VH-VL binders against Interferon-induced very large GTPase 1 (GVINP1). Designs and how they scored, part 17

Target 1, 242 residues: Interferon-induced very large GTPase 1 (GVINP1), of Homo sapiens (Human) (q7z2y8r1479to1720)
Amino acid sequence: DKRLFVLSILGLQSSGKSTVLNALFGLQFTVSAGKCTQGAYMQLLKVEETFTEELGFDFVLAVDTEGLRAPEHSNKSKDRDNELVTFVIGLANLTLINIFGENPSEMQDILQIVVQAFLRMKQVKIFPSCLFVHQNVGEATATDQTMDGRRRLEQKLDEMAAIAAEQEQCLDVTCFSDVIRFDVNTHVYYFAHLWDGNPPMAPPNPRYSHNVQQLKSRILMTATQESRGNIMKISDVKSRVQ
Below, E stands for the ipSAE of ESMFold2; O stands for the ipSAE of OpenDDE; V2 stands for 0.75 times the mean of E and O plus 0.25 times the DockQ between their complexes.

## First folded at step 5 (VH-VL)

Design y25 (from z3 with light chain S97Y; framework fv_zimberelimab; at its last look DockQ between E and O 0.02; V2 from the best seeds 0.00; counts 0 for: pae E 12.0 > 2, placed apart)
Fold by OpenDDE, look of step 6:
Structure y25 (fold): chain C 242 residues (1-242), chain A 122 residues (1-122), chain B 110 residues (1-110)
Amino acid sequence: as target 1 above (242 residues)
Amino acid sequence: QLQLQESGPGLVKPSETLTLTCTVSGGSISSGDYYWVWIRQPPGKGLEWIGSIYYSGSTYYNPSLKSRVTVSVDTSKNQFSLKLNSVAATDTALYYCARLGYDSEGYWFDPWGQGTLVTVSS
Amino acid sequence: QSALTQPASVSGSPGQSITISCTGTSSDVGGYNYVSWYQQHPGKAPELMIYDVSNRPSGVSDRFSGSKSGNTASLTISGLQAEDEADYYCSSYTSSYTYVFGGGTKLTVL
């Protein structure tokens, strides 16, 4: 029974989820524009034997998910998204919440579903970790934009937490940090554009590579920490999926 | 074997523009796998990155030099160039051109040209 | 941008191992695994010895190795030889889309 770290990613359709996963671990999820991942796709990555002791796990299970849809879609679609998000968050040790662009509407759509799911997990005493990946951040002065972005995100998360708390009758929840361990300064990563211009003539954006490296380091750190306290085994994952 | 060679005047007067050209041989500059860079080294001092260019013309500059520096590429000649405006004595240095390699895990300069000494003097 | 911090000089006897440190910040050495090391003999261009903190290019002796801890990268040269006497420079990518070099270390083989 091997030790498993489960990493999942959630985000809107065509938000670059698969691209991030591929970049992080050299995975081969479908990244083609217009193609929608249906359901959840899982890839099992074997940790090199030389690192298993240090990391505390033998495998990484990467979970790519179908893109979430906007709430204006059919009720059926919303329900499906909620179920999928709940499942994926419940399965994972760490969930990446992928946000693309600066559109507040898009951000709100995903945050509402995600916060609700985390609250549900809390209710059943499941305490997963999460990191936010905000992609396609504009060229504005990195400091001001990042600070403003973080504040906005935190505010929105708190708003969603309050709403979710009311819906779930959780009186002890007033902000997102009450739902899950979260610090907007350490749990949010901003990604530059993958390309410096328009492909195929655009060079790769070096910053994107750096961003990926930073995120990867954080993920591994989180994984190591999790492995010390609550290591998931393959058998545990099977039971959760079934 | 990829080779880079710097060329240009060895002497420039103060306030004038320094122009250098790097000629790439043994490989095409129009490769998507590399950037092309200028680095300088004042006599007896360390190395300083000046700027980078991609074959498509995308550029990155050292902020300390950005206002005075222009890097350009000529794919037809397999060359890229450096222009440094309003030079002063502090711009006296050995100027290197190099290839910048990159992957998901890092960046590196290899290979390097032999360097060309540019002296700023009246 | 401030140069990465290297010792001005290090020395060792033939056969010994020496280490050269390169200290930066969380915005460069500490933030990324984009550290490279260069050897420069007098009157010659720098030559790449290590890239991506610990990777060695083909043709470079296995006596050269690289590591990183926190904001400090290290170049280790084992089995020191007379030919290793040179200046060594570290370099790192920075969060500002720039590249920074260390001040250089003169290695003397005694």
Scores: ipSAE 0.007, ipTM 0.530, lowest interface PAE 9.5, mean pLDDT 87
Fold by ESMFold2-Fast, scan of step 5:
Structure y25 (fold): chain C 242 residues (1-242), chain A 122 residues (1-122), chain B 110 residues (1-110)
Amino acid sequence: as target 1 above (242 residues)
Amino acid sequence: QLQLQESGPGLVKPSETLTLTCTVSGGSISSGDYYWVWIRQPPGKGLEWIGSIYYSGSTYYNPSLKSRVTVSVDTSKNQFSLKLNSVAATDTALYYCARLGYDSEGYWFDPWGQGTLVTVSS
Amino acid sequence: QSALTQPASVSGSPGQSITISCTGTSSDVGGYNYVSWYQQHPGKAPELMIYDVSNRPSGVSDRFSGSKSGNTASLTISGLQAEDEADYYCSSYTSSYTYVFGGGTKLTVL
């Protein structure tokens, strides 16, 4: 049975998550920005045989979700998104949480769904790894923005964790780091604007390319650690994809 | 629910600067991976892309207009604006603002504002 | 002045199928699968009909379909209806990382 590393990406509709996956793997993912379609797009990537022993896995399963909606008072949309997020986080060795821009409402929506899912996973003793990717950080004051952004994200995560813990009666949870292993200085990546030109094709911004390489290195490091501690086999996911 | 609305003067004198503003409602300019664009249509003619802006301030212009065009964004007002310098009669057109979406397979302009007619005359 | 070539006009009767062509070069239509089509009724803004050569946005009738062969993209409207009478514009990405439009085609339903 072959060894599998599962990488998932979550984000709101039109959050640029497919752009991140394409940049990381050089692949094209179809992300539905259209309405009324849900699900996850899965792509199996074969690790070249010369590297399988070093990395400790034979395949990477990249899971790209249809963008989550930011529903305003919609019970049906929230239930759908919760089911999808729970499935994807439960399947993954590492989940990338893609947050676009600096809109407080968008950040609150995605964080609420994600934190609740992680708390549920903790209740059944599943401890997934996660990384946050902030797209489209301003270039003029990038250092100041990333410091301010990290503080805001940590505050929001702690707020969402407290709310979820209260709802779930988890008295041992007071902040997000009690839900999942998290360090705002090492688990959050800020990405500059991708294009040095008009989409859908243009040279990548050199700063964006640098951000991609940093994230790539972290993913590979995490994959190598996970492969030695918690390796999935292809047979483990067969019933989910067949 | 996302709506775009152009505003600005309907008449501009030759050699002056045309300024138009697009107000976005029902959504935020700073959310989602979208560009915001200006497109014009001279009377009885086809469409011409003028320029695009990303909410971070990155701009891209039609080379034929680049020396005269500036596009800017104000995320606090949820607006983006077009300035076209040194206008001439050939700049008379219906001016549209639109959202530019894209994915790995292509791009699309949707939604569009209703358009605003700008006449350049003395 | 339009960068892409479209026929100035096409006509059809209700229930027929018509096709509108959009011809460019290898540096635009022929070089990329990045073509979109827009419908414009008199006095109205253009509306997206097709993107990525052949994809329909939600709410657009399945009577509208797109295709591409070489340097020519095509919009086909089947089961022609009176409400389809409008101007149709194609748009393509270019090797200079810009957007260009066709000259437009007036569809008359008689």
Scores: ipSAE 0.366, ipTM 0.793, lowest interface PAE 2.3, mean pLDDT 80
Fold by ESMFold2, look of step 6:
Structure y25 (fold): chain C 242 residues (1-242), chain A 122 residues (1-122), chain B 110 residues (1-110)
Amino acid sequence: as target 1 above (242 residues)
Amino acid sequence: QLQLQESGPGLVKPSETLTLTCTVSGGSISSGDYYWVWIRQPPGKGLEWIGSIYYSGSTYYNPSLKSRVTVSVDTSKNQFSLKLNSVAATDTALYYCARLGYDSEGYWFDPWGQGTLVTVSS
Amino acid sequence: QSALTQPASVSGSPGQSITISCTGTSSDVGGYNYVSWYQQHPGKAPELMIYDVSNRPSGVSDRFSGSKSGNTASLTISGLQAEDEADYYCSSYTSSYTYVFGGGTKLTVL
């Protein structure tokens, strides 16, 4: 039996998600052509044989969503977006939550959907992991993975968890850490602009490459931890999709 | 492969608003590697950069036009647009849209649209 | 007036080399290597010939070369041909995060 690690990438802009995915996996994987189903684009990535023993799995299924609440999806119902997010999170061993830019209102909208989906997973006893990737932010926000940016995200997650708990009548949930295992210092990654300085006229930003490598290391660490206890064989993935 | 085509009125009255649209074909305006720009050329004169837009909506403008110009993007239609308020005879020009390429190796305008002549008169 | 100074016209005979200058300041041509050159035939859009001072995009003849010294960039066309008759514009990035163009040079092939 072959072991499969399912990685989902969730967020508003699919092109930014695809760029990060390609940067993360180009050297260790053989990439198959992708397939789109129910608004999710899926790629099967075969782990190179020299790494399978170290990692503990043979394949990665990367699931990338079409944009959520993007202008291209403005005519979709709110229920459709919630169904897609629930499907993507329910399928995955690890979900990357991609937040683009510094717009507080847009960030809050995305977090509301995500927190609700994780609370639903908790209620049916499915416990996926997540990492937050905050892309295209200012250098001050990205430098040293600042405490102010992490504090604001943690507060917003806690607010959304409290709202979702009230709606679902889950009195034992008061903060986001009650919903899933989460540490704002190790589960949040900030990416500055790709270029050092202000686009479009600045040289490349070397912190972008460093931050991609940090994220890659964390994903592989999480996958290694999952392979020792939670990573499913391919047949078990079919039942999870049900 | 990638092509840009300007569209809009050829004649605009003084004090009105000029609106032009650039349609991108053979590629996506949402590529992330490029900015989208408007450049104009008054009759018998040289080229003037008007402004640039990133697909996310961030804009950059020539300071001499900043008070009158708006550039916008519609990713669902693969288009970006120019609005120039309160036009005068001095705004008569051939208007181009273009792609601003950049990477670790440089910056350049390529490709260009074919241009559309806008006359401010009457 | 344009921010970058080019001669209004230049001429040469077929087979000769000619050079078009583009003079700016330390805040643009002198301060950055992001100088580019564009060729514009009558009735057509400008076309990129040189970027990053001296690099040619794919498909541009090696008869076109670029250089820079101080605040002046130069476009050199060797082996001049009748088809090279056009207007030529330089462009530069500025310290104010803008793009500026030269006034243009009309090349006449005799």
Scores: ipSAE 0.005, ipTM 0.389, lowest interface PAE 12.0, mean pLDDT 73
ESMFold2 (binder alone), look of step 6: mean pLDDT 91; pTM 0.933

Design y26 (from z3 with light chain T94A S95G S97N T98N; framework fv_zimberelimab)
Fold by ESMFold2-Fast, scan of step 5:
Structure y26 (fold): chain C 242 residues (1-242), chain A 122 residues (1-122), chain B 110 residues (1-110)
Amino acid sequence: as target 1 above (242 residues)
Amino acid sequence: QLQLQESGPGLVKPSETLTLTCTVSGGSISSGDYYWVWIRQPPGKGLEWIGSIYYSGSTYYNPSLKSRVTVSVDTSKNQFSLKLNSVAATDTALYYCARLGYDSEGYWFDPWGQGTLVTVSS
Amino acid sequence: QSALTQPASVSGSPGQSITISCTGTSSDVGGYNYVSWYQQHPGKAPELMIYDVSNRPSGVSDRFSGSKSGNTASLTISGLQAEDEADYYCSSYAGSNNYVFGGGTKLTVL
């Protein structure tokens, strides 16, 4: 039985989740891929044999979500999305929350569902790990945009945590960092535009490459720590996906 | 390899402002994975976290000290500083600077500076 | 008045095991898996011994182990040696990027 690191990505279908997966691992490393019964798409990526002993796992299972776009006028979609989010977070060693652009306000419904899922998990003593990825950040004003984006994201997460805590009668929770281990300064990664010009002739943006390397380093650090006692086996995933 | 060193006056008068500086060597303060913190220890007593700063200027303070404390960072000098206003005899302590490590698994304070004794006396 | 409660002192003989407790509330030790332990020899800065409840940094003896049950975290030192004689402090995340410490425990190796 081979050792497995499970990486999940949450976000809207049009938010470029596949671009992040491709940049981090490359599609050429995919051993198998398939659609699962709960609206998740899974890709199994093989770790190069020279690194498996050092990292402590043999494969990465990348889990992508479909159908997180809730209709503006349907409560039924919220229940479905909540179930899918809970499944995906529960399956993962690390969850990436993917936001397209620089303003999380447009993603309020998704952030609210995610925060509520984390709060419920906290109540049963499950402490999932998460990182936020903001894609498509402008190059010329990226520093100002990044600082402003972090401030807005933290404010929205804190607001959602307070609302969720009130609804669940957890009055000892006042901000998002009370729900899950989270720091807006170290757990949010901003990605520049992929190309330095117009594809297909433009070279890759060096800043994007730097952003990828920083996120990849954080993911590998998390994976290495998980391998010390909490790593999953392939048979464990099969039993949870039925 | 990474080392932290506190500096500042060893004696401060009551009601004055205490200013301490921590110099970081062997690594960059603008590393994205760390906060830089101040922790104090009154003689013969336990440790008390004062505050933390991220290199961008984001700060978090102990609520009991928040009205009197300011932490700042100077990335060009690879330093961060503590200002504690309106000091009293109860602020007499060894003051440590430390790095706060931070990953998906948790928090840890490492490394620590050697500590600098600050006495508040007339 | 420390936020986390530790016994003021603990003692043991060489080769024995001792355990130091650190008791908080559901808003710190009980609410998170973010507990660390520090060893302080007289006249020296504290040194990290355990982080995130049970993880050892490189260079720390496997005689040191950490655990947590409910609102109480514990540091266990097996095979006591004379150099283990020191003050031990626990620390916990307390929400909102805040941190608290215990009052400290003086370990005496008899």
Scores: ipSAE 0.006, ipTM 0.564, lowest interface PAE 9.2, mean pLDDT 77

Design y36 (from z3 with heavy chain S104Y; framework fv_zimberelimab)
Fold by ESMFold2-Fast, scan of step 5:
Structure y36 (fold): chain C 242 residues (1-242), chain A 122 residues (1-122), chain B 110 residues (1-110)
Amino acid sequence: as target 1 above (242 residues)
Amino acid sequence: QLQLQESGPGLVKPSETLTLTCTVSGGSISSGDYYWVWIRQPPGKGLEWIGSIYYSGSTYYNPSLKSRVTVSVDTSKNQFSLKLNSVAATDTALYYCARLGYDYEGYWFDPWGQGTLVTVSS
Amino acid sequence: QSALTQPASVSGSPGQSITISCTGTSSDVGGYNYVSWYQQHPGKAPELMIYDVSNRPSGVSDRFSGSKSGNTASLTISGLQAEDEADYYCSSYTSSSTYVFGGGTKLTVL
């Protein structure tokens, strides 16, 4: 039976999610790609045979949404986004939360959707892993900038968790760490502009490449740890995407 | 809805500098992962990509125009501009600004401004 | 001169299908699956019709389809309607990481 690690990526419309997926995996090793009925784009990647026993899985399924709408747009749009986010997080062994730029309002929108989804998942005893990817930050190597970014993100996550907990009447939740295991110092990655040239095939920015390797290493580490427990099989995915 | 509008002179004299500005409305130039581009169309010819800019200021130019072209961005005004030096009659064209979107499978120019005709004549 | 070759004009009758070709080299159309098509009505801005050779953006009629064979990309319009009468332009990525366009094709619906 073939074993599958599912990696999902969430972000607002036009947040550069596809750029992150391309940088992490490229188009090499893609076995199949397509869109499921729920509106997520899925890309199946084959793990080299020399690594499958060590990693504990045979394939990676990368799941990308078409982009989420701001919560205020409409009740129907909000319901669709909630269903899509719940599906994507529920399917995933690891979820990447893609945040573009440093606009607090845009950050608040994605964090609100994500925190509410994780809180709902907690109520049904599903505890997915997550990583945050901040794209289009100034020079990401500036330590002071990333420290300030981490502080702001932690404050917003805690704020959104408290609000969501009050709405869902979860009295045991006061901060984001009560919702999911999360460390802002190790679960947040900051990326400057990806390409040093014209997209879609321009050479990657060298600093971006180093950050990609760090994120990729973390993804593989998480996948390896998850594979010792309850990793999904390909037949399980077919039933969920129908 | 996102709209782009070109502005600048309709007539420029040979050897002078052409300056065009694109005003973006209905969205922020610094929001989302997009490049902002200038494209021109000389009368009776096809479209020619002039250059691209990312809101951080990173620029990429058509090699045939690189020595004469500067593209700049002003995020506070939500605008980006084209400066073309030492113009000649061959620079007579309809000039468009557009947004450049892309993903790992390709690229697209959408939306476009309405275009502004620039004639280089004495 | 345009980098990509398109016929100057094509014509068809309502309900028929027509195809517009866009021919380049192995360093652009033939080398990459990064081809887009644009429709321009007189006095209006170009509008995206097809990207990545065959993908339609939301809001574009499924009567429009794109394909590629070797160094030639094609835009096919089925069930021709009067409102399809316009100029059509193709664009391709190049091995120099630049963008090139075709000369344009005027579609006349007879």
Scores: ipSAE 0.185, ipTM 0.670, lowest interface PAE 3.9, mean pLDDT 79

Design y37 (from z3 with heavy chain S104F; framework fv_zimberelimab)
Fold by ESMFold2-Fast, scan of step 5:
Parts: sequence; C-alpha cells; structure tokens
Structure y37 (fold): chain C 242 residues (1-242), chain A 122 residues (1-122), chain B 110 residues (1-110)
Amino acid sequence: as target 1 above (242 residues)
Amino acid sequence: QLQLQESGPGLVKPSETLTLTCTVSGGSISSGDYYWVWIRQPPGKGLEWIGSIYYSGSTYYNPSLKSRVTVSVDTSKNQFSLKLNSVAATDTALYYCARLGYDFEGYWFDPWGQGTLVTVSS
Amino acid sequence: QSALTQPASVSGSPGQSITISCTGTSSDVGGYNYVSWYQQHPGKAPELMIYDVSNRPSGVSDRFSGSKSGNTASLTISGLQAEDEADYYCSSYTSSSTYVFGGGTKLTVL
C-alpha cells in the first residue's frame, strides 16, 4: 500500500480549478483519473522515485469538485453540495478554495459550508490545512484587488465562523482563526489569467507561471510537513470514496 | 442564468466598418476564467470562429480575418464588441457571440447568443 | 466549404439510433481530443451537447454520446425522439491554435 498526499480543490467556477491543478502537477504524470459518485473528479499522480523519500509520499491524489463548477448551467441541491464539500475537505491533507466574485451570495454559501465543515472537524480534533486562491484577476488591478480582496474575505470568513459557532453551540469560537490557523496575508493567493493565447494548448502566461510555482512550493512544503507524521494510504481513500 | 444578446445594424455598406455588441446578463464578464468570442455563419455555409477576448483586453483572432477585425470589452457595461473593417458581400452572415470555457482536457462554446443577421449591400 | 466534413442531412425514426460523422485531418480532429458538438433548433441559439470528444455537460441526456477514431469524430443519438430534430455542428481545435467547425448536419425525425 503506498503513501498518498491528498490535495482537494473547491469552487463554483466551470473552469480554472482543473487548469490550476494540471499546471501544478501536469497530466503526463497521471496514472488514473475519473469522477466518483459524489461528483468529485480525481487524478492520481505518481511522484518520481528520486523525490519520494524527501516528500514522504509516493502519490498525489488531486480532488476537484467538478459538479460545483458551472452554477448557471446545472441544477444542484444545497444538501448535495454540503455533502460533497464536507467529504472533499475531510478527505484532504490540504484544501485549495477557489474564489470568484461573480455572485457574492454564491461565494458566501460555499464559504459557510467550508467553515462549518472545518468547525465540525475541529470538534473531532482533525485540523486540515487550507489555502485560498483567487483567480481571474486583471493584471492592471492585481495589487489593488489583492489588498481589497483579503480584507473582504477575512470579514466573510469571520461572519461565517460566528454563524457556524452559534449553530454548533461553540462559544469559544468568534472568528475564523479560532476554527483553523489562518493568516489572510499568507494563505491567500491571487492569480492573473493562466494562458497567453488560445486555450486549451496556449503557452502559459509568465506572471501566472511564477505565482503557480510559489503556490506549488507552498503545497510541497505542507506535504513534506504532513509526511513527517502519518500520511494517508491509498486503501484509506478507496474506503472513504465508496 | 447566463444569457448573451447580439445587437447592431442589420445592413452595412461595402467598404464600411461593421460594429456588433454582445450584452451579457445573469453573470459578469470579469468573473470566472472564460474567453468571450464571436462566431459567424454565412448563408448556406459552416460556422467560422472570428476571435476571442479575455476581460483584461487580451485578444486572439482568426488569421484569415486578423487584418480587419478588432474585439473589445467594456466590463462596466458587461459587454464585448466586434469591429470588422472594410466589409464586402462575403461578410454577409449570421453573427453569434458566445462564451468560451476550457480546461486542459478541452474547450466548449456555451452559452451562445441568438445570432444577428448582417447583410452587406449597397 | 467548411474545414470539417459533416453529412448535410441524416434521418431516423423514433426509437432508432443515428450517427453523425465529423471528418478532419491529423492537424485538427486527428491530432487532438478537443472535439465538441452543438445542437441548434430553428430560431434558437446553439446548445452544447458534447465536449472533449465524449463528455456530456450537466443536463444533457445520456442518449447523446460522442466518440473519435482517427480523423473522424462521431455523435450518436440513441432512442431518437421528435425533439431531437435540429441542426448539429461539430468543432475541433487545430495545430494553429484556432477553432474550426463542420458545415452542419440537419437531422430529420421521420
């Protein structure tokens, strides 16, 4: 049974998530890919044998919530979304939360579900890591968007944490940082457009490539720290996906 | 739901500039990782991709039309527009606007506008 | 004259299966697994039916399936229904990083 690092990606957009995932890990290293009955798209990537000792795992399982990507085109129930999000967060060693500002109410809904799931895991003493990724930011406004977005995100997360805490009768929780270790200045990444040319085969945008490498470095650092303790086995994922 | 609607003149004189606008409703042009595209269909012929724009202003054009075509975006109005210079009778077509989605596994045009017929005649 | 070749028309009876072909070259259909299919009812906008050769978007009936062999992609409609009567268009990515379409196929449900 081999050692597995599980990276989960959440968000509501129909594109961007799989693009970031493929840019981070590449399709050429995928040993299997598919969609589970919960609506998640999974890709299993083999780590080069030279690096398995340094990283402490043999495979990366990348989990994408493909069913949540196209809200304008598909009907979905909140019960199904809640179940999927809780499953994906609970499965992961690290969760990437993709943020797009098209519909503020939809972003608030997913943040509430995410915060509630983290709060429930805190109650059973499971502390997964998370990073927030804001995609589709214009280059001319990237710096302004980053500062403004961080303030707004922190406010929303604190609001969702307070609501979840009231529902769960957790009076010791008043803000998001009480639920999980979070720093809006270091756990949020803003990305410009990925490609410079016609998709899906266009060359990567150099600015996007740099940011992707920074995020990849952070993911690998987190994975290395997790591997110093107990890491998930492939059989564990099979039993949880059934 | 996301909807796209073309607007512009139904008749343009030869050698003049055709200008069409696509109005997006039910969603924002500047949200999500999408391109916004123009596609045309001359009477009795197949579909032809004209060009694509990303909300930042990055544009990509069909090489056969590149010298005559400009696509622009106005995020404040949630619109994007096509300008086709020096039109001829062969530019007579039904013009569509559409959204272009993509990932490493593929691409798709969805949704589409209803299309607007443009006739080039004196 | 379209870049991709489709039959101008196909016909079928209710409950039958029909297949629409889309033939290109090694620089488009044969070179990439980036083929999509669109359905257009008279007076209506085109709708996405299949993308990435064989993937169905949410809400599209499993009666619609896509495949590809060499330079030819195919759309198959099983259990044909009256409401399937429409024009069908294929699209493919090219080695020039552009998009090309077929000439369209008019499906008549007899």
Scores: ipSAE 0.189, ipTM 0.676, lowest interface PAE 4.0, mean pLDDT 76

Design y52 (framework fv_zimberelimab)
Fold by ESMFold2-Fast, scan of step 5:
Structure y52 (fold): chain C 242 residues (1-242), chain A 121 residues (1-121), chain B 110 residues (1-110)
Amino acid sequence: as target 1 above (242 residues)
Amino acid sequence: QLQLQESGPGLVKPSETLTLTCTVSGGSISSGDYYWVWIRQPPGKGLEWIGSIYYSGSTYYNPSLKSRVTVSVDTSKNQFSLKLNSVAATDTALYYCARLGYDSGYWFDPWGQGTLVTVSS
Amino acid sequence: QSALTQPASVSGSPGQSITISCTGTSSDVGGYNYVSWYQQHPGKAPELMIYDVSNRPSGVSDRFSGSKSGNTASLTISGLQAEDEADYYCSSYTSSSTYVFGGGTKLTVL
């Protein structure tokens, strides 16, 4: 049985998360042949045999999800989103949370859903690693702008954690770091616009490529750490997806 | 393999600017996996984080020192530096440079040997 | 002043186990699983012993272990040896996105 590292990506509908996944791995997600459920699309990536011993896993399972829906849609849509988020977090060794643009309401929507899911996962002793990817940020490389953005994100995460804790009656939770291990200085990646100018006619932005390499390095480091204590087998994943 | 070495003056007069440089050897400062930090230790006291820098130039400072501190990086020389303005006797300390690693958390490793800076006239 | 509280000193005999506590608040030790421990011998730079509460870097003896309960993190040294005599410092991330240290604990062996 082969060793597997599971990487999931979550984001609002039309958040550009497939663009990030394509840039990271050079791949587009398609419907997997088999039992793909709850709007999750899976792509199995084989690790070069020369690196499997060093990394501690043989395959990466990349999980792309159907975009999460804004609150103005039906309650059935919200329930489905909660199911999907819970499923992919439970399956993943590392979850990427993709935020597109600088619209505060869009950020609040995704944060509300994922914080609530992480809080529920904490109750069943699942402690996933997560990274935030904030795309389409015009000032992604500006120190002051990035630092202020990180402070605002942490404030929003703490706010959402307090609200979720009150809703779930978790009196020991007051901020996001009570829910999951998170460092705003190291777990948030700000990506410039994919293109310099108006896409699709502009050339690719070199700053975007740089940020992709940084994120890819973090993902590989996390995968290496996980392989020492909590690596999945392909048979385990088959049992979970049913 | 990887080694950090502090350099700078051992004595600085009150009100002047302290400048220290850390030279990194055996590894590249231009890595996305690390930040580079300054930490100090006054004689007989504990450790105090001063500030961190990423190779892109992004900086993070201890709020109590932020108005007086500037950290900079020179990737071509594989060095990073600390400037502390308007020094006083309370700034007398061993000054360490260190690498800040991170994954799901953080750690300071390796550390330079430390350099003693005395502020007196 | 140190942000995190450690006992000023702790002592043990060779072969014994000792524990050093590091107490903060919900805004640092209690709020995050980002606690690291450093060993400092006289005249030397600090060395990393534990990170992320309980993880050991390569090269650190299995005799060193870390844990956390509420607002208190602990470093435990089993099978105490003479070379363990040193100052020990804890460090934690804070809700202000900064790093703070404990006041330090002097371990005496003998």
Scores: ipSAE 0.000, ipTM 0.393, lowest interface PAE 15.9, mean pLDDT 76

